VH-VL binders against NAD kinase (nadK). Designs and how they scored, part 22

Target 1, 268 residues: NAD kinase (nadK), of Syntrophomonas wolfei subsp. wolfei (q0aze0)
Amino acid sequence: MKIILVNNRFKENTEKKAQEIAGQLSALNVEVIIDNGLDEPYAGTVDFIMVLGGDGTMLRAARRYGQRAIPVLGVNMGTVGFLSNIEINELAEYLPLILREEYSLEARMMLEVAVFQQQSLLTRVFCLNELLLRSNSPRMLSFALEISGQKLEPYRGDGLIVSTTTGSTAYSLSAGGPIADPQLDAFIVTPVASHIINKRPLVVSPEREISLHLLEEREAIIGIDGQIKMDFGAENRVLIKRAPHPLLMVNLKAKPFFTSIDRSLQRQ
Key: E = the ipSAE of ESMFold2; O = the ipSAE of OpenDDE; V2 = 0.75 times the mean of E and O plus 0.25 times the DockQ between their complexes.

## First folded at step 11 (VH-VL; framework fv_bermekimab)

Design I1 (from G4 with heavy chain G33A; at its last look DockQ between E and O 0.02; V2 from the best seeds 0.00; counts 0 for: pae O 7.6 > 2, placed apart)
Fold by ESMFold2, look of step 11:
Structure I1 (fold): chain C 268 residues (1-268), chain A 123 residues (1-123), chain B 107 residues (1-107)
Amino acid sequence: as target 1 above (268 residues)
Amino acid sequence: QVQLVESGGGVVQPGRSLRLSCTASGFTFSSYAMHWVRQAPGKGLEWVAIISYDGSNKYYAESVKGRFTISRDNSKNILFLQMDSLRLEDTAVYYCARTPKYTWGSGRYFDYWGQGTLVTFSS
Amino acid sequence: DIQMTQSPSSVSASVGDRVTITCRASQGISSWLAWYQQKPGKAPKLLIYAASSLQSGVPSRFSGSGSGSDFTLTISSLQPEDFATYYCQQANSFPYTFGGGTKVEHK
């Protein structure tokens, strides 16, 4: 068996425990590939991905590996988030189940984000939480949103968030979007500081295609999961679709979403 | 046949700028994190900076933070160090260095080094 | 920053001698330590990583030991090509730091 162990090299509170876990796995003849965030995503075949860290480390793992249909387990290292399933002190208890593949999987929708300059594809990236379009200056943006070719009235404000249901508890929530059940597939479109009063958050079918472009020349940024930034200007457009594959999250321990919402949010 | 070749060193005046380059060959440069390490004449080694494989993560020693910028061009297999506001204490041989990938050595242990390029000052 | 204190600063030795170099970290670094050899005019060469793992192509007369804060590089039988300066490096946390070096010289 071959696994990827994902951690964050730049948050060193995870490194010592990650090394202990890798040693335990190697002692059980499990081949361990280390993904500290410094190297290109591992391209070889693996059976399982173990993420040691918080939601930020899980977001990186999802972007790097989420399209490969590999089970991904979130292991919390102290701060409880929305994307971990078990705590680090519980890992030894669950390790036999992991090795025997005795767990269920929870599918989480991802975004496929394609950024163009005119007709040319500049980049394609996958996203677990959200795409953010925002101004990169004190000036507000004027931009167009199209949903499956249907042009909405222009937006004017600081920006727009296109989120998954998983991302509904992230930036989208702070911008006034709803909390969504992460088992639903949907886009959540949340304006950021809109100057147009009838622009409410939209919940959109995952079968739709969402397109954004600026209506006037401004310096803007596309943000992905709060971790990737791309310049965005009047020559650009972005197309957002449901990604071909969901993230397959491992479920070893029941995590009641609705009764724990306030606790989970306060610990971020 | 991993090879790293630095260039761009020379004699400069304090306060000026200089850009160092490191040309990589014999491995898939775009898959690896890269580092700069320097050594003042007759002195020990000092780590300067790291950059992740795609340039998305960078860390600097405090002595150079805000003055030096590490960057890379993966299409040309070149690592850069832009050195602004140069000071006399920046006098050193500058090495680029690689670490292994997919192991605990990633970002930690310098398994390949260039020959170094010297930065000095005129009086 | 983690300070690395390397001892001694210099060693006079003959071919065949056992040479021991020590390195102490100002705080625990687990086994995140490397040893390098550097000859005049050359770049450093990795000898030992993870405190005790021998890098490929390095002779077995080199060995490393220690964990936590105290580490040792040993050359079991010094060879003529081993006269050089040796550095330890902690890789526990940024910024990575090196010891001050130990120059191994021919008597």
Scores: ipSAE 0.586, ipTM 0.816, lowest interface PAE 1.9, mean pLDDT 90
Fold by OpenDDE, look of step 11:
Structure I1 (fold): chain C 268 residues (1-268), chain A 123 residues (1-123), chain B 107 residues (1-107)
Amino acid sequence: as target 1 above (268 residues)
Amino acid sequence: QVQLVESGGGVVQPGRSLRLSCTASGFTFSSYAMHWVRQAPGKGLEWVAIISYDGSNKYYAESVKGRFTISRDNSKNILFLQMDSLRLEDTAVYYCARTPKYTWGSGRYFDYWGQGTLVTFSS
Amino acid sequence: DIQMTQSPSSVSASVGDRVTITCRASQGISSWLAWYQQKPGKAPKLLIYAASSLQSGVPSRFSGSGSGSDFTLTISSLQPEDFATYYCQQANSFPYTFGGGTKVEHK
């Protein structure tokens, strides 16, 4: 058994616990690769990915390893989130199941985000939550949205979010997007402070492609899962598709999504 | 073989800026977190900064925070330290250092060092 | 910040001697401690990491021990090339910090 243990080196509390867990795994003759965010993603073959921390750490893990079709378990370390399945204090209980590979998997659609400079590909990224196009100035953006070749009316506003259903409870939610069942595959296109009052979010088939580009010379940024940022200008375009592989999230413990989200919303 | 070569050091005036470079070879530079560590003449070692493999994460010692910027160009295998608002206390030999990855102590220890580059001040 | 207190600051020894250097952290750092050797005009060299793990290529006469807050570097039989300054470093939390150093010099 070979496991990637994903944590955050810069989170001291989580780091300490992560090291303890790593030691425990090692004591059970499990080979552990540590991914604390400092190093390039481990390229070797592994059987399991254990993410120690909150949603942010899971998002990072998803971006780094999601395309490799490896089971990914979120282990919460006391943070509030939607992407962890068990708590750190439950790990000992479920560890035998993990080692025996006795768990279910839930496939979560990811985005494939490609950013271009004219015809040249600048970067391709897979992400679990969302792509954000946002103004980098106090002024609104004007941008074109195209869905599978269908050109919509130009958007004017602070920006736009293209989210997975997993990401529906993230920034998209704050921007007024719908809450989506994580078991559903779909794009959620949520305007951010649109000039058009009550511009409605779109729920789009995962079979479609979404294209964005600016219609005027403005400073903008592309954000991915709230963790990656890049400059975006009039010469750039972004193409969003369903990732070819879903994130395989390990389901050890039943987690009722709808009741959880309801509770979470009440706490906000 | 792993090699790190620092450059850019010299004599500067207080308040001025200086940019140090560290050229890496013998390993996949873009895969490793890198550090700067400095040593004042005749004194001990002081950790300065860390940067992740892709430059997305950085952390600084309090003594240089807000003044120094660590960065990297992975396409050229170069680590940088932009030093602004330099102070006399910044006098030191500056070392770039690599940390191991994936294993115990990932990003914690300095397994390879450059020869260092000296930063001093004119009187 | 974690303060590292290294002792002694200097030690006079002869070839063949057993040399012991200690490092104390101001707080618990588990086993996240490294030892470095530095010769005059040279960069430091990693000797020990994770308190007791010998870095590849380092002679077996070097050993590290300890956990928590107290650590020890031991040179079982000092060799001529071992005359240098030694530093401990905590890698438990940022900022990483070093001990003040121990100069091993000829008796």
Scores: ipSAE 0.582, ipTM 0.851, lowest interface PAE 1.0, mean pLDDT 93
ESMFold2 (binder alone), look of step 11: mean pLDDT 92; pTM 0.937
ESMFold2, look of step 12: ipSAE 0.576; ipTM 0.805
ESMFold2 (binder alone), look of step 12: mean pLDDT 91; pTM 0.936
OpenDDE, look of step 12: ipSAE 0.016; ipTM 0.513

Design I2 (from E5 with heavy chain I50V; at its last look DockQ between E and O 0.34; V2 from the best seeds 0.00; counts 0 for: pae E 14.3 > 2)
Fold by ESMFold2, look of step 11:
Structure I2 (fold): chain C 268 residues (1-268), chain A 123 residues (1-123), chain B 107 residues (1-107)
Amino acid sequence: as target 1 above (268 residues)
Amino acid sequence: QVQLVESGGGVVQPGRSLRLSCTASGFTFSSYAMHWVRQAPGKGLEWVAVISYDGSNKYYAESVKGRFTISRDNSKNILFLQMDSLRLEDTAVYYCARSPKYTWGSGRYFDYWGQGTLVTFSS
Amino acid sequence: DIQMTQSPSSVSASVGDRVTITCRASQGISSWLAWYQQKPGKAPKLLIYAASSLQSGVPSRFSGSGSGSDFTLTISSLQPEDFATYYCQQANSFPYTFGGGTKVEHK
């Protein structure tokens, strides 16, 4: 068995723990590839991905590996988040189940984000939580939202969030969006400081295609999962679709979403 | 041929801001982690910041944390360093530097460097 | 921060000489050390990575050795183009830090 062990040397001080776990796995004849986040993701065949850290580390792993249909386990090393399944001190207990593939998978919808300049594709990225369009200046944005070719009245304000249900507890929540059950597939479209009085958050079918573009020249930014930033201007358009594959999250331990939601939100 | 070209250096007043750019060519920019390293005139080298290949992971030297922001635009092959609240101690030639990609143990070293851009101060 | 101490700060040498430069880390860094060459007015150039691995295109007269906290760069037979300043860099943990440099000058 070959496992990628994802850590973040820059946060959560996970480097020593990653080496320790790699040694334990090697003693069980498991081939381990360590991904500390600085280099290109491992391109070879992999059976399982283990993420050591919080929600931020899981977001990076999802962007890197989420479209490969490989089981991904979140192992928390501190404060409980929304994306970890087990705690680091429980790993030894669950490791036999991991190695025998005795676990279930929970599918989490991802976004496919394509950014164009005029008609040319600039980049295509995948994200687990959200895309943020926001102003990069004191001036408000004026922008168009289209949902499957249906043009809504223009938006004016600080920006817009297009989120998955998994991302409903992230920036979307702070901007006034609903908390959504992550087992649902949907887009959640949440305005940021809208100056148009009747713009409310929308919950949209995952089969829709969402398009955004500016209606006047402004300095704007596209943010991905709060971790990637791209400049965005009047010559750009972004298209957002349901990604071809969901993130396959490993479920070893029941983690009741609804009863734990207040505790998890306290760390925001 | 791999090329890294910095720009945006110049003379500024303390407390002001400056944005450095590094334009990359001759390689697949979006596959490499990128760094900024600086060198005060007549002094040694000081590592400043790193950004992962996709921009998802960033780290800063303590001397610049909270004041400098590293970023990249993979669609335009440009690395940036936004330098806010500049101080006299920030006087240096600033280099962008590439880490080797996708090999264990080699992604922590700088295999190609730009020519550097000078940041200095007026009072 | 890991302090990197280079010795000597300068060395006078002639073409053909064997030159040895040492670098000491303030704590163990395994083999996560690189050596760079820098000529006046130019950017540094990577010579050695992972303590002893020779970068592609670097002449075989350059070699690196050491592990833990003590490292050595050796130039087996100095050439005219080797007069430069040399830096070590630890890559064990952030912030990555450099030695103070060793200037190799013509005797």
Scores: ipSAE 0.000, ipTM 0.406, lowest interface PAE 14.3, mean pLDDT 86
Fold by OpenDDE, look of step 11:
Structure I2 (fold): chain C 268 residues (1-268), chain A 123 residues (1-123), chain B 107 residues (1-107)
Amino acid sequence: as target 1 above (268 residues)
Amino acid sequence: QVQLVESGGGVVQPGRSLRLSCTASGFTFSSYAMHWVRQAPGKGLEWVAVISYDGSNKYYAESVKGRFTISRDNSKNILFLQMDSLRLEDTAVYYCARSPKYTWGSGRYFDYWGQGTLVTFSS
Amino acid sequence: DIQMTQSPSSVSASVGDRVTITCRASQGISSWLAWYQQKPGKAPKLLIYAASSLQSGVPSRFSGSGSGSDFTLTISSLQPEDFATYYCQQANSFPYTFGGGTKVEHK
């Protein structure tokens, strides 16, 4: 068995534990590839991805490996989040199941985000949570939203979030978006501080395509999962689609989503 | 064969800026984290900075934080170190170095080094 | 920051001698320790990584040992080309730090 161990080199606490886990896996004759975020994603064939850390590390792992249809297990390192399935202290207990491939998988829709300069593709990224279009100044943006060729009224505000249902509990939630069942595939389009009071979020079919572009010469940014930032101007457009492959999240332990989110929200 | 070649060093005045370059060849540059390490004349080695394969993550020694900027152009296989507000204590040979990936010690050790480029100050 | 104390600062030895250099970290660094060789006017060369793993192409007379805070580089039989300065480096946490170096000189 070959496993990618994903951690964050810049998180010392996580790093220490990751080292221990890697050693344990090696002792069990498991080949371990270390992905600590410094190097490009490992291109070789692997059987399993183990993510040690919080939601941020999972998001990175999803972007890096999600398109490869590899089981991804989130192992929480003591942080609060929604994307981990087991705790680090539980890993020893579940390791035999992992090695025997006795686990269930939950498919999570990802976004395919394509950013263009005129007609030229600048970048294409897959992400688990959301695409953010945001003003890079204190001034509001004016931007056009198009859904499957249907042009909506121009938006004016700080920005817009296009989120997966997984991402519904991330930035979209903070912006007033609905909480969505992760088992549901859908886009959630959440305005960020719209000048129209009480502009409602949209829940959009995953079969549709979402296009965004600025209507004025303003400085904006595209944000992906809160980790990637790109300058976005009037000459750019962004196209959002459902990714062709979902992230396959390993489900070793039952985690009641709605109960968990209720508890989490009370802590915020 | 892996090769790293530093350039851009020279004599500068305190407070000025200097930009170092490191040209990489013999490996897939865009796949690897890269580092700068410096060595003052007659002194030991000091780690300066690291940059991830895609430039998305950077970390600096406290001694250079806020003054130095590590960057890279993967299309040209070049690593950069922009040094601003230079100080006399920045006098050193500056080495670019590669760290191995995926294996044990990924991003931790320096398996290949350039020949270094000297930064000194005018009296 | 993790301080690396290397000893001795210099050692006089003859060809064929066993040379031992020690490095102590101010805190535990597991096995995240590397050793480098540097000759005058040259860049450092990686000898040992992960405390005891020999870098490819490095002669077997070089060996590393230790874990936690105390580490040792050993040259079992010093060769003429081994006269150089040696540095340890902790790779446990940022910022990475080096020992002060050990110069191996002719007796």
Scores: ipSAE 0.405, ipTM 0.793, lowest interface PAE 1.5, mean pLDDT 93
ESMFold2 (binder alone), look of step 11: mean pLDDT 92; pTM 0.944

Design I3 (from D1 with heavy chain G33S; at its last look DockQ between E and O 0.01; V2 from the best seeds 0.00; counts 0 for: pae E 19.1 > 2, placed apart)
Fold by ESMFold2, look of step 11:
Structure I3 (fold): chain C 268 residues (1-268), chain A 123 residues (1-123), chain B 107 residues (1-107)
Amino acid sequence: as target 1 above (268 residues)
Amino acid sequence: QVQLVESGGGVVQPGRSLRLSCTASGFTFSSYSMHWVRQAPGKGLEWVAIISYDGSNKYYAESVKGRFTISRDNSKNILFLQMDSLRLEDTAVYYCARSPKYTWGSGRYFDYWGQGTLVTFSS
Amino acid sequence: DIQMTQSPSSVSASVGDRVTITCRASQGISSWLAWYQQKPGKAPKLLIYAASSLQSGVPSRFSGSGSGSDFTLTISSLQPEDFATYYCQQANSFPYTFGGGTKVEHK
């Protein structure tokens, strides 16, 4: 069995703990690859991914490995987040189940984001929480949103969020979007500081293609999961689709989403 | 636990330059956007500038645009404000402040502040 | 720029009183509003974010409400340590702006 341990090299407690866990796994004849964020993603075949840290570390793991259809376990090492399943002090208890593959999987939709410059593909990235289009100046943006070729009335405001249901409790929520059950597949389209009162959040079928472009020259940014930033101008457009593969999140311990909402939001 | 300590304030002459520093400890500095906020003596608060967690994006209040430069050194956990072409209306206590995790324009609440450093002018 | 109009400018109150401070934005800001407390010679301290969410470590006697353009900070039973100046701040868009402050004083 080969496992990737994902941690954040800038947080010493996760680095030390990753090495301790790697030692324990090696004693059980498990091959371990550590991904601390410094090196390129491991390109070889693995059976399991263990994420040591909070939601931010899970987002990076999802972007790096989410399209490989490999089970991913979130192990919390801090305050309670939305993407961890077990606590670090419970890992020894659950490790035998992990090794015997005695767990269930929950699929979480991801976004595929393609950014173009004029007619040329500039980059393609994957996203677990959200894409943010936002002004990079005091001036409002004027931009067009198209859903499966249908052009909506122009938007004016600070920007727009296109999130997954998993991302509904992240920036989309702060911008006025709904909390969505992460077991649903959908896009949630949430305006940011819209000057136009009729621009309410939209819940959109995951089968749609979403397109964004600016209608005037303005300095703008595309943000991905709050962790990647790309400049965005009048020469660009972005296409957003359902990613080919969902993130496969390991479920070892029941986490009742609805009874935990208020407590989890207070801690973030 | 989280600590922000400003330094570099003092008495300057109009038209001169001054560089403020803010040393951060007790948190992962490179994961946070940082701000400068100022308060003239006996007056309210005025936001001055933001720099993104990696230093790639900066934004300034109109009153300081073109004169002030925000920067950071993530290897040393230091935030800077280079203040050029200083004017009398720049007299204030300057605070460095942290906002919650990366977002660029919305949701920026200043959850930790330094104690401030005073910038004044010789008459 | 979004102007934040804060009222009243000052409040004379006694320990145990209910104190209400209001803040109005010149444009809609959804729930992108914070409240801060500042004591003389000290830096501001965050009390409320996202209009109504209580910052960790802040006593439950502080609460915030409102959405859109009109917001309220309430201190349900004033304590001696609550005499301070309070500021609202919009976090909707650049440039971030503060209200003019409300000084809560003894009497």
Scores: ipSAE 0.000, ipTM 0.387, lowest interface PAE 19.1, mean pLDDT 86
Fold by OpenDDE, look of step 11:
Structure I3 (fold): chain C 268 residues (1-268), chain A 123 residues (1-123), chain B 107 residues (1-107)
Amino acid sequence: as target 1 above (268 residues)
Amino acid sequence: QVQLVESGGGVVQPGRSLRLSCTASGFTFSSYSMHWVRQAPGKGLEWVAIISYDGSNKYYAESVKGRFTISRDNSKNILFLQMDSLRLEDTAVYYCARSPKYTWGSGRYFDYWGQGTLVTFSS
Amino acid sequence: DIQMTQSPSSVSASVGDRVTITCRASQGISSWLAWYQQKPGKAPKLLIYAASSLQSGVPSRFSGSGSGSDFTLTISSLQPEDFATYYCQQANSFPYTFGGGTKVEHK
């Protein structure tokens, strides 16, 4: 058994616990690769990915390893989130199941985000939550949205979010997007402070492609899962598709999504 | 073989800026977190800064925070340290150092060092 | 910040001697400690990491021990090339910090 242990080196509290867990795994003759965010994603073959921390750490893990079709378990370390399945204090209980590979998997659609400079590909990224196009100035953006070749009316506003259903409870939610069932595959296109009052979010088939580009010279940024940022200008375009592979999230413990979301929303 | 070569050191005036470079070879530079460590003449070692493999994460010693900027160009295998608002207490040999990856020592230890580059001040 | 107190500051020894250097952290650092060797005019060299793990290529006469706050570097039989300054470094938390160093010199 070979496991990637994903944590955040810069989170000292989580780091300490992560090291303890790593030691426990090692004591069970499990080979552990540590991914604390400092190093390039491990390229070798592994059987399991254990994410220690909150949603942010899971998002990073998803971006780094999601395309590899490896089971990914979120282990919460006391943070509030939607992407962890068990608590750190439950790990010992479920560890035998992990080692025996006795767990269910839930496929979560990811985004494939491609950013272009004219015809040249600048970067391609897979992400679990969302792509954000946002103004980098106090001025509104004017940008074109195209869905599978269908050109919508130009958007004017602070920006736009293209989110997975997993990401529906993230920034999209804060921007007024709908809460989506994580078991559903779909794009959620949520305007951010649109000039048009009550501009409605769109729920789009995962079979479609979404294209964005600016209609005027403005300073903008592309954000991915709230962790990656890049400059975006009039010469750039972004193409969003369903990632070819979903994130395989491990389900060791039943987690009722809809009841949990209600609780979470009440706490906000 | 792993090699790190620092450059850019020299004599500067207080308040001025200096940019140090560290050229890496013999390994996949873009895969590793990198550090700057300095040593004042006749004194001990002082950790300065860390940068993750892709430059997305950085951390600084308090003594240089707000004045120094660590960065990297992975396409050229170069690590940088932009030093602004330099002070006399910044006098030191500056070393770039690599941390091992995927191990218990990931980002924690310095398994390879450059020869260092000296930063001093004019009187 | 975690303060590392290294002792002694210097030690006079002869070839073949057993040399022991200690490092104490101001707080618990688990096993996140490294030892480095530095010769005059040269960059430091990693000897031990994770308190007791020998870096590849380092002679077996070097060993590290300890956990928590007290650590020890031991040279079982000092060799001519071992005369140098040695530093401990905590890698538990940022900022990383070093001990003051121990100079091993000829008796």
Scores: ipSAE 0.403, ipTM 0.791, lowest interface PAE 1.6, mean pLDDT 93
ESMFold2 (binder alone), look of step 11: mean pLDDT 92; pTM 0.945

